VH-VL binders against Nuclear factor of activated T-cells, cytoplasmic 1 (NFATC1). Designs and how they scored, part 34

Target 1, 183 residues: Nuclear factor of activated T-cells, cytoplasmic 1 (NFATC1), of Bos taurus (Bovine) (p98201r389to571)
Amino acid sequence: PSLPALDWQLPSHSGPYELRIEVQPKSHHRAHYETEGSRGAVKASAGGHPSVQLHGYVESEPLTLQLFIGTADDRLLRPHAFYQVHRITGKTVSTASHEAVVCSTKVLEIPLLPENNMRATIDCAGILKLRNSDIELRKGETDIGRKNTRVRLVFRVHIPQPNGRTLSLQVASNPIECSQRSA
Key: E = the ipSAE of ESMFold2; O = the ipSAE of OpenDDE; V2 = 0.75 times the mean of E and O plus 0.25 times the DockQ between their complexes.

## First folded at step 13 (VH-VL; framework fv_becotatug)

Design u0 (from t1 with heavy chain W104S R105S, light chain Y91S; at its last look DockQ between E and O 0.05; V2 from the best seeds 0.00; counts 0 for: pae O 12.6 > 2, placed apart)
Fold by ESMFold2, look of step 13:
Structure u0 (fold): chain C 183 residues (1-183), chain A 121 residues (1-121), chain B 107 residues (1-107)
Amino acid sequence: as target 1 above (183 residues)
Amino acid sequence: QVQLQESGPGLVKPSETLSLTCTVSGGSISSYYWHWVRQAPGKGLEWLGIIYYSGDTDYNTPFTSRLTISVDTSKNQFSLKLSSVTAADTAVYYCARGGYRSDSSAYFDYWGQGTLVTVSS
Amino acid sequence: EIVLTQSPDFQSVTPKEKVTITCRASQSIYSNIHWYQQKPDQSPKLLIKAASKSFSGIPSRFSGSGSGTDFTLTINSLEAEDAATYYCHQSYSLPWTFGQGTKLEIK
């Protein structure tokens, strides 16, 4: 019954199924602090927003796409200690979503529906920067988060199988630089 | 068999707050998506908003500053508050059940009977 | 906001005949359309979800079709009890919207 922990390494392809990012985020997105207003949703380079599609799924049951903020500069892909996904609402957002928390990591749940060809436009996700003073570091981590400013969007889908087992797929975006510096 | 029933005052004065409760019986409120829809007399249907089982909400554009939808799982109820009402808010208000968990499409399989709310001085 | 336009607004129909109601979306919504029936003084009732999937317990004379921007609700052999107003509804893009309705009257 338990889904893989967010720091487990999972493939993006298994059997007939492939979870793919069809439109990548642009390489920069200024994250906001909790005390600021939102900086809006992550965007794509050519305008618009990232998109994700599950290929090879011909079944009729709807699925949930999970989204969290992961590391870009670590040996293993894991939830980022200093950034979290932030749900965007309002006039500019057309994609339904809602938040969950998994082991202190915010996760957006986004519909992945057969009637939408298992595709989702990610116009509902922003990035929140945790302040150094508000961060509970894991065992073995140090206060180097101010220098660890690159993230990836990490997407997961869990596909029920006929044998009662669940097939889990994961794909991570290109890195996104969340800090701003003049050239 | 799931049943939904709206309750609340049928008459509300202009500028006051319209408050309605939907009571769910014959099933649990958990893990479903819950909606409010209204219909002005002689007019069509208008989606007002959704509350997700997570407690998050989305509201139709004209209502984002006036509408609050909430849930009370201990009473198996969800509620609507619409502030600063005018005569344009006179309508039959329906509560409705949406999909389950990963089926977040906003199709409404069960509806309340509807309650007419009149905004009049 | 996605606008759904139904045609016709009103139709007077004879029992046993085939009735077609259309719904046009202002942009592509894939198959994210749902159809409801509302009889006078009653709550709406779900007929068709996801363009073509009949809801449980709905008579087989009701069917839906279409994808993209153009959708159709068909009543293959109309019965007198089908006199009602019919609404299409999209769930592709927030805010979710309904068509203006099509009223069917039995002759």
Scores: ipSAE 0.571, ipTM 0.840, lowest interface PAE 2.4, mean pLDDT 88
Fold by OpenDDE, look of step 13:
Structure u0 (fold): chain C 183 residues (1-183), chain A 121 residues (1-121), chain B 107 residues (1-107)
Amino acid sequence: as target 1 above (183 residues)
Amino acid sequence: QVQLQESGPGLVKPSETLSLTCTVSGGSISSYYWHWVRQAPGKGLEWLGIIYYSGDTDYNTPFTSRLTISVDTSKNQFSLKLSSVTAADTAVYYCARGGYRSDSSAYFDYWGQGTLVTVSS
Amino acid sequence: EIVLTQSPDFQSVTPKEKVTITCRASQSIYSNIHWYQQKPDQSPKLLIKAASKSFSGIPSRFSGSGSGTDFTLTINSLEAEDAATYYCHQSYSLPWTFGQGTKLEIK
């Protein structure tokens, strides 16, 4: 069976499982354009970096945490058309990640390890601002990037079930203001 | 080959608005990032701002309240307006082309000849 | 903003000598450094892009190296026509900034 689309609404709890954001991101993080270098990883409001944990998982096999940039102000949470997750690498980054693309949306894949209690520190994710004109032309979007500058970090995990099905969970962070211009 | 040419008044009075236009030939405005850079007499280079092919702009911090960069795709031009000028704004002003719209490695590969603008009463 | 500091500010050299100009960034900018040559009464010209890549039409005697915070422009065998002011430039983050320049005179 195929995995649910990124615009599908998923629960954060199911049976014994709960996908939870243990540490929330800061309310502001300047996204960067392609012409700019990385602005670094999103930081946590309490210091450090955001963290996510899957609770209730008792198996020994690792899972993959998916991270993408979603909308903050839409009625239904969906991938944000004007922002993409940006993979951060380097000596200062402790969390391994792989970049994938799902239906024109960048997805960062992060391992959830039983040895770490299925917890991941998100120090490997920045935010890229796409060009308004490119998005409008490519996808027929009518939204203006300058007017929609808030995003959410969206996390998904897919848990294999004994019956051969996959249980999918999702949790979204608090909104992040990504405006290039500070107030 | 792409060419850039600055045009505008060479003399501006204090408190007035400095207006310059960069005319681009041999290339499309919509395919690149464009910049304004100035150089005071005998001094170094100072980045003023950028305009993206989307029309978005970013300005250097000292100029955020005074600087406006715009683009006219129909004329293949982009412009600079700097308000409330003082003697400190006397400089050679350059327009320059940045990277290609899909290129993350941004630099100034082509420059105009520059135009001297003197702020004086 | 990221501050770029060049060294030296001025250098007088003899033709055929090797010249080295250094640019130090106040923080790591990876390879987002570029070098320009400006002759009197002329606009700057791109020499080196992304720390070590020569721009089209630039003589092979010009080369760039470095990463992180320390960068170098090298002229392997100086020609009389190389008399100019050289600038480093970072495009890692806004605002973009330049070094203060290095004036190179030929004896």
Scores: ipSAE 0.000, ipTM 0.553, lowest interface PAE 12.6, mean pLDDT 91
ESMFold2 (binder alone), look of step 13: mean pLDDT 91; pTM 0.939

Design u1 (from t1 with heavy chain Y33W R101K; at its last look DockQ between E and O 0.82; V2 from the best seeds 0.00; counts 0 for: banned pattern WW H33)
Fold by ESMFold2, look of step 13:
Structure u1 (fold): chain C 183 residues (1-183), chain A 121 residues (1-121), chain B 107 residues (1-107)
Amino acid sequence: as target 1 above (183 residues)
Amino acid sequence: QVQLQESGPGLVKPSETLSLTCTVSGGSISSYWWHWVRQAPGKGLEWLGIIYYSGDTDYNTPFTSRLTISVDTSKNQFSLKLSSVTAADTAVYYCARGGYKSDWRAYFDYWGQGTLVTVSS
Amino acid sequence: EIVLTQSPDFQSVTPKEKVTITCRASQSIYSNIHWYQQKPDQSPKLLIKAASKSFSGIPSRFSGSGSGTDFTLTINSLEAEDAATYYCHQYYSLPWTFGQGTKLEIK
């Protein structure tokens, strides 16, 4: 009766519903370490910020859009072992959000409102690089994140159904390279 | 059913910290979102900030450096601290309930009675 | 940040008449607006959610409408207890903001 685990593969379209990324993030975004204190939200290629919309939803109740940082280089999409979403606040952010933790993965929760046509602007999300002490290395792995620096923004929505079940959708962004810029 | 009550000093000296507590009775503070709103004498309502059920906060722009909102679930209370006050901070302060987990519309359905705080020497 | 401008600031009204209060946003907020009533010496009270949805227990004489930048609160057949100050409040964009208020007094 619980919601799908974050490593469970989910479709972006089911029945009348489709979760879409209307504006994709830029292909590069410098992540920061917790100790740096630097902040910056992920931006879109043409300026502005990514946006996400749920199509086909005709009910009157708000829903919650979830955002976590997923893998780009694995065959299966899963929460990234080395990066986490980070909530951005302050004068540059107009979108309400708050963090939750699901099985050691930070998840940013963001409103999807019928009055906003179920569309959210993602101006509240940064990317944090985890410290070695905060990650579990796979057996035999010696490279803590130096080769695995590409991520995707992964969005989920859970839509209550009349029968009491929940319909879950997921969409992942284009890959984002989180290592230092070339300039 | 649910009742909110503000408490704290009614007089605060300039440059000091204004500290208020909102006690919630007839319901749990958990899983809800909580706001502070103020109203200067003869003036309109001003939203100060929110604390989400997760413990995260958002503050109105003028208050980002001076305002702290926190929750004590064991006492079923949430609080406001506003540092470096001036006469401009004299107002009636209201606590309010504003949301539940997935209900993002942030409408204030329960309000405290309000408490006047005067900033004066 | 989004500024909400209400009109009028003040209105003297006669019982049983229709009263309209407006709220104009400095940019589009779709329907992301609530209306509150504050009677003298009382806390504010929620009337209308999301521009047009009445809150539980609110008399049917209160209604809201509008989208985008222009919103109205309508009181059909005003009653004496409706003498109060009315506020609009937007929840579209942080920081959330109130209008300056519209005070209604009975003649």
Scores: ipSAE 0.787, ipTM 0.899, lowest interface PAE 1.1, mean pLDDT 89
Fold by OpenDDE, look of step 13:
Structure u1 (fold): chain C 183 residues (1-183), chain A 121 residues (1-121), chain B 107 residues (1-107)
Amino acid sequence: as target 1 above (183 residues)
Amino acid sequence: QVQLQESGPGLVKPSETLSLTCTVSGGSISSYWWHWVRQAPGKGLEWLGIIYYSGDTDYNTPFTSRLTISVDTSKNQFSLKLSSVTAADTAVYYCARGGYKSDWRAYFDYWGQGTLVTVSS
Amino acid sequence: EIVLTQSPDFQSVTPKEKVTITCRASQSIYSNIHWYQQKPDQSPKLLIKAASKSFSGIPSRFSGSGSGTDFTLTINSLEAEDAATYYCHQYYSLPWTFGQGTKLEIK
C-alpha cells in the first residue's frame, strides 16, 4: 500500500497514538540559499532543539519520523514551494538522519526508538531557501514571490497495523519566520 | 551469506591520502547501513563514519574534514578516503555492515577481516 | 561525545566461573548499548544486541543488562573459548563510541 501524499491532511492522533511536538521551534530561523553556507539547525524557543514524541506506541520495533518544510499561511497545510528541509551534519548533531525525496520535496528521516520512549530531538534540520525566480517558473504553484516567508516543520510517522494497513499521523510546528530579518 | 572484504595499500606516506575499498558479496548494498571502524595496534575500536543507504554520510568528529565515505552500487562496493594521514592513522581498518534501512539501532553485524594500514615515511 | 568506561581492563578467570564486565556511560543512554567480542587476530563479533536478549548464534551463557549509565555483560559459566576482548558500544547519540575494552584471559 502506498503512503499518503505530502499534501494530504492527516490527524495528529488516532486510537491510542498521538504524535506531539514536545518542544516547539523558535519563531524565527534564517534560511540559507544553496550558494550560502549552512546556518545550522533550527533551535527551540526554550533553548536546545525541537523535539517530537509518539505517544501510545507499545511495540518493540523502531519507526521512522519524517520531517519536511510546510506552509504556514495556507488554508491547507502542504509542502512549501520555496523552502526545503536541509540536513545538518557535524559535531553539533547528535541525531542520526538521512534525506529522501518525495514528489520533489526533501524529507528528512529520523529514528524513533522505543528505548527512547519514541522521542526524537531535532538537531539535524536546517531550512533551505529556494530561488524565487526558479520556483515561479513552475506551473501550478500557489505560492508567489517573497510574500510567503513563514514555514512550519511538519512531522509524519507511519505505524504498521496488525491488519496489514498503515496508520499515518502528522503534526505541524508553530510558524517560523524565515526572512533575512529573522535572526 | 553476506561477506565483506577490505582492499587497498598497506603502506601510506605521511600527508598522503589513505584509500580503502570494501567489496560486499552475497548481498546488495542498496538497503543497508555501512560503516568504517579502525583499531590502532594494541588499542580499542574507533568508529570512523557511516554511509546510509541513501548515500548520505556521518563522520566521527575528528575526521569531519579529512574523511570521505562513498558508495558504488554498480560494483557493490563502498570506499574510504582519509586525507593528510599521520602516524596516528596507523591501524587495522574494518568495514562493517549495519542494520537494514528501517533498523535505526546502529549495530555492526558483519565485519570484514580488516586490513592493516601503516603510515610511514 | 559520550564516553564509555569499562571495568575491569583485564581479568584472568577460571573456566566455569561467572564473569561480569561493567560499562559506564558519561551520561544516560537509556538502553542504547551493544556488546562485541573480539578474539585474538580476529575481527570483532556482535555479541549482545540492544532490545534483543541474544544475538543469533550466541551461546545462552552470554547476557546483557542495565539501563541509564550502568551496564553489564555477564558470562554465566565461562568456557575456554570465551578468551577475548569485549567492547561495549553506544548508539544513543552521534558520534557512536566504544568502551576501551576488557581483556578476558582463561587460566
Scores: ipSAE 0.901, ipTM 0.945, lowest interface PAE 0.5, mean pLDDT 94
ESMFold2 (binder alone), look of step 13: mean pLDDT 91; pTM 0.928

Design u2 (from t1 with heavy chain S102T; at its last look DockQ between E and O 0.83; V2 from the best seeds 0.82)
Fold by OpenDDE, look of step 13:
Structure u2 (fold): chain C 183 residues (1-183), chain A 121 residues (1-121), chain B 107 residues (1-107)
Amino acid sequence: as target 1 above (183 residues)
Amino acid sequence: QVQLQESGPGLVKPSETLSLTCTVSGGSISSYYWHWVRQAPGKGLEWLGIIYYSGDTDYNTPFTSRLTISVDTSKNQFSLKLSSVTAADTAVYYCARGGYRTDWRAYFDYWGQGTLVTVSS
Amino acid sequence: EIVLTQSPDFQSVTPKEKVTITCRASQSIYSNIHWYQQKPDQSPKLLIKAASKSFSGIPSRFSGSGSGTDFTLTINSLEAEDAATYYCHQYYSLPWTFGQGTKLEIK
């Protein structure tokens, strides 16, 4: 069975399950260009890093949390055309992760473990700014999109069901300003 | 049944690069996590790094600047390169298999026999 | 990094005795711990997997317990073949780390 597309609107609650952002990111995070060095992981407003938890899950098998960069100001939440998630590695990172690509969108995969109450700390995700000139070459992008410097962290989880189907949940963070003027 | 076998030189000079290869048989590399672990003579176990099925890597903190793990899916192998070696890098080096891609619980269920690498002038 | 400290470092025991090895973490790791057995001149072997409480092919006399910072490996009735060094391993956070090991000898 195929998973829903990244531009699909998904609920954060279904049956006994709820995907929740426990700790929100800061309202500002300077994204970096590919030619620049990494500016580190997104930080939380209350200190530390954002965190996400899946509630209501009682199985013993781990799941995979997906993270991608989405729009903040569009009517419908979708992958942001000008920003991508960036995997952070090194001494300051405690959470394991790896990158995948889904329909030209980078997706960071992070573990959700029952022994951790299906909670993940997001200390492994930065934000990459793509060149406007490169994106403008693609059909369908607008000037509004190009000028939009606000993003959201979008989290998804896919839960196998006893009937063989997959239940998909999604939650988006508060908006993050990613412009160079952001501090 | 999956089997792992380490191969490479058993002797490396100081400041040179230690290179090892792990050959996997009885299973595909593309669906599992893979690790390198070493053990100095008479000492405990030290995790060196992981390569994910995506090709991404994570390294233990002391080795971030001089360790490279890579995979060759066509040969069903993954490799370790450790640069600027010293006597402290003398150890038995093990390659190990982790869990399936859906299992994030970071265990080592299959191990190679290990290969001793001695750093000496 | 998270430091795992095992106790004791060494133990000599008689067959059929109950053996306990402890592993203490420098911070809470919930239940994210595995145990390995390494016999002389052999590679380590996965003994106890946290989520499964046991690994396939492992005798029932081996069991793991604990949560938070204190963990225990128990051998209910020691066999001669159990002479080995045992290691705890945390996977709660990177970098993943091992205890220093506990060498078990059989009289």
Scores: ipSAE 0.850, ipTM 0.931, lowest interface PAE 0.5, mean pLDDT 94
Fold by ESMFold2, look of step 13:
Structure u2 (fold): chain C 183 residues (1-183), chain A 121 residues (1-121), chain B 107 residues (1-107)
Amino acid sequence: as target 1 above (183 residues)
Amino acid sequence: QVQLQESGPGLVKPSETLSLTCTVSGGSISSYYWHWVRQAPGKGLEWLGIIYYSGDTDYNTPFTSRLTISVDTSKNQFSLKLSSVTAADTAVYYCARGGYRTDWRAYFDYWGQGTLVTVSS
Amino acid sequence: EIVLTQSPDFQSVTPKEKVTITCRASQSIYSNIHWYQQKPDQSPKLLIKAASKSFSGIPSRFSGSGSGTDFTLTINSLEAEDAATYYCHQYYSLPWTFGQGTKLEIK
């Protein structure tokens, strides 16, 4: 069983299922460099944090929500070359999570539980700006993209089907400006 | 079937580090979540922390600066280190198995027998 | 941090009677609660998952119910072997927490 690559375009709804961002992130979040302290988790406009819900799922088994940092200014959604998700821990975080790496992209894994109506609060995700030395340009990317400071939170869920196949859904947030200064 | 067994010193002096190991037998440690839970004499259960199969950890708030949970897959073991202990850390310590891969529910289906650790001068 | 408050703290019970133990959460946890049994000098044992789902091998006299903030563990016909301390445990938000316990003793 192979899952779609992170740059594969996926729908947000299929049949009975829809993956939705119920609470969008703020339009600005100052990312941090690896050599400086964390800037904390991404926030929502009215306080609190983004939330994501899978609609139409009626089974009793938990699923995993994936989160990675994607492009905002490209025609096609793909993992961002200059930003990665960063796991936030500590007393301000109530949501369990752990990291995975998929083809050099960090992916945060977060529970979706039937008892929570398949809804997750994203209080565990920050944004890390990669150093120039750590950037691995993917095919079709150039150094000129280093000034691309807008990102989206990209969420995926993979739903096992009775026939043994997997149904994959994706939704991307509103753009987030990650520059160090509000503009 | 799967069995968990705690091991380590039963007496630790104040300000020192409490160190325990949980040995897993009858099953693999891989792809599961693993927990430590303690119980002070005559008191209730207290969750200490988790290590996910990815190697990431989460700790209960009072222990964030003092607690380290780690795993050694080659020995099928995971461990707890709690630094700067005081008499308040005297308790029975349990290791416990959590969910498998995508099973995020924090239910503990297998527990060790527990080991009493006393912190005393 | 979510506080779980159990009631009663202690109860002397007679075999064959119906016993209820309550657990109240300081905020809604939906159905994110488990129940454990701990007999004297033993490790805890899982009884009920996700408020109402019996764990494998648990006697049918044990059942769980509730959602939101109020949860109940019920023993429909108490047996002598059920003398133990019972704990509720929430997994809705970190840190995960237990109730203070309810001790049942046989009269």
Scores: ipSAE 0.795, ipTM 0.897, lowest interface PAE 1.0, mean pLDDT 90
ESMFold2 (binder alone), look of step 13: mean pLDDT 91; pTM 0.921

Design u3 (from t1 with heavy chain S102Y; at its last look DockQ between E and O 0.92; V2 from the best seeds 0.00; counts 0 for: grease 19.2 > 18.9)
Fold by ESMFold2, look of step 13:
Structure u3 (fold): chain C 183 residues (1-183), chain A 121 residues (1-121), chain B 107 residues (1-107)
Amino acid sequence: as target 1 above (183 residues)
Amino acid sequence: QVQLQESGPGLVKPSETLSLTCTVSGGSISSYYWHWVRQAPGKGLEWLGIIYYSGDTDYNTPFTSRLTISVDTSKNQFSLKLSSVTAADTAVYYCARGGYRYDWRAYFDYWGQGTLVTVSS
Amino acid sequence: EIVLTQSPDFQSVTPKEKVTITCRASQSIYSNIHWYQQKPDQSPKLLIKAASKSFSGIPSRFSGSGSGTDFTLTINSLEAEDAATYYCHQYYSLPWTFGQGTKLEIK
């Protein structure tokens, strides 16, 4: 029934299963603001796009990979207050996806199919910077948002178990700097 | 028994907008993925696009600028609008049901009977 | 975009014979392919899912096989009602695409 909240700390490995990022994103990706055009999908260092694979899954049913933007510099991994995943479409995107909202966090849903070894290429995900006015609800938030420009791609998968329970795994990418300041 | 039925004008003038509706009966439109496919006379099948249960869409490359797929859950219908049509858009148009949400294998288990739309002056 | 090339485009066949139709993908699509049958003036009908899994209610004479780039649809003992056009359809990569079709006619 109820899936773990997005700020719940989850392992990447449990029993026979492991969720792994096989190809990491570049260390830099300039996010776009709502007032700008899209900056495109997150890329990998050697060209191409990140990829994620679920190992140990031998069943025949498709699963759904969740992707959201998480913190990079906090003690605990949480949904990032200033960045959201943004669905990318168009001729450069080959991966199906759709968006959902979970507790005010945008989550991108992406197929994991047995017939391609439970591996997904993440060519459908961009990063949207939220307006500071939408986040500035208390004193100091504007400064925090301007300095809090490092994110991680956070992936989750929920694996139905024979007993009706659900096993949840999470893995986070290497940090991504979303501003040009650290160039 | 789930049934799909296309409806709309069979004749559309060049440069105007082709508008079709698929009515779903015997089942709910909610929580499924829905597709449009067309077939020019004497030609093969061409996938046009999908609308996901979430309302997100993906369109085949040639149609990205002209095609809109939408859903009206209160009428149990989904629709296609194709703007700026030419004679090349003359085809039989099919609506089709995809998988239940999170069934990502884009197989089409139910199809409408198809409706011919002719684009001519 | 992934191109699916079917062979043959057209085949005149006799009842009871074994018929094979091939579909070649322009790159590996693993087993992400379906097969459809379309009789004249009818909508398509799903036959085979995921390269080899027969859809519910489909006669056992229809089977599919293959992986990677090369796929086949086999009709093991052709019946007269099998005269139709057959399409392969890949769902590995957007945009999803169909093969150009293979038309089977009775001699």
Scores: ipSAE 0.811, ipTM 0.901, lowest interface PAE 0.9, mean pLDDT 90
Fold by OpenDDE, look of step 13:
Structure u3 (fold): chain C 183 residues (1-183), chain A 121 residues (1-121), chain B 107 residues (1-107)
Amino acid sequence: as target 1 above (183 residues)
Amino acid sequence: QVQLQESGPGLVKPSETLSLTCTVSGGSISSYYWHWVRQAPGKGLEWLGIIYYSGDTDYNTPFTSRLTISVDTSKNQFSLKLSSVTAADTAVYYCARGGYRYDWRAYFDYWGQGTLVTVSS
Amino acid sequence: EIVLTQSPDFQSVTPKEKVTITCRASQSIYSNIHWYQQKPDQSPKLLIKAASKSFSGIPSRFSGSGSGTDFTLTINSLEAEDAATYYCHQYYSLPWTFGQGTKLEIK
């Protein structure tokens, strides 16, 4: 069975499961262009880095947390056309991850381990700003999208069910301003 | 049954680049994590780096600037390049297989026999 | 990085004895630890996975326990073939690290 598209609206709660952002990101994070150096990982408002936890999961098998950059101001949450998640590596990163692409959207895959109570610290994710000129060439993009500099971290998890189906959960962070620093 | 075999020169001069290849047989490189681990003579184990099935990599902190791990799916091989070697890089180098793509527990369940690389002028 | 300290560094034991090897982490790693066995002139072998799960083909006399910062590998009724160096390995955070090893010799 195919997984739901990234523009599908998914619940954060289903049955015994809840995908929750335990620690929210800061309201501002300066995104970088491809031609620039990385500006590091998104930080948390309370210090450190954002964290996510899947509650109610009692199985012994690990799961994969997916992270992509979504819209903040659209009626329906969808992948942001002008921003992508950027994998951060180096000595400041403690969480393993790798990058995938789903329908032209970068997705960061992060482990959820039962040994860690299905919690992940997001210290491996930056935000990449795409060139407006490149994106405007794509069909369906508008000036509103171009001027939208607010994003959300969107997290998904897919839980195999005994009946062979997959239960998918999604949670989005508070909005992050990516173009300006807070005064 | 999956088998791993390290290959490369057993002697490297200081400041040169150490290059090793791990050939995997009995299974595909795709969908698994792969690792390099080394062991200096009479010492313990040291994790060097991982290459994910996506081709992404993570390296141990001391090697971030001089270690490169790559994969060649057409040959069912993955490789290690360690630049600017010194005597401290003398060790038995192991390639190892990690878990399947859905298993993030970062264990090493299959190992190569290891290959001794000596750094000497 | 997380430092793993094993105890003891070396132990000489008699067959049929119970052997306990400890591994202490510099910080809590929950249950994110593996154990390996390495015999002389051989590659390491996965012994215990995720603190307490025996890997396939491992004799039942081997067991792992612990959580947080303190972990234990136990060999119940040591066999002569168990002469080896044992390593704990944490995968809680990058970079992944090993203990310094515990060498067991059989009398």
Scores: ipSAE 0.900, ipTM 0.945, lowest interface PAE 0.5, mean pLDDT 94
ESMFold2 (binder alone), look of step 13: mean pLDDT 91; pTM 0.932

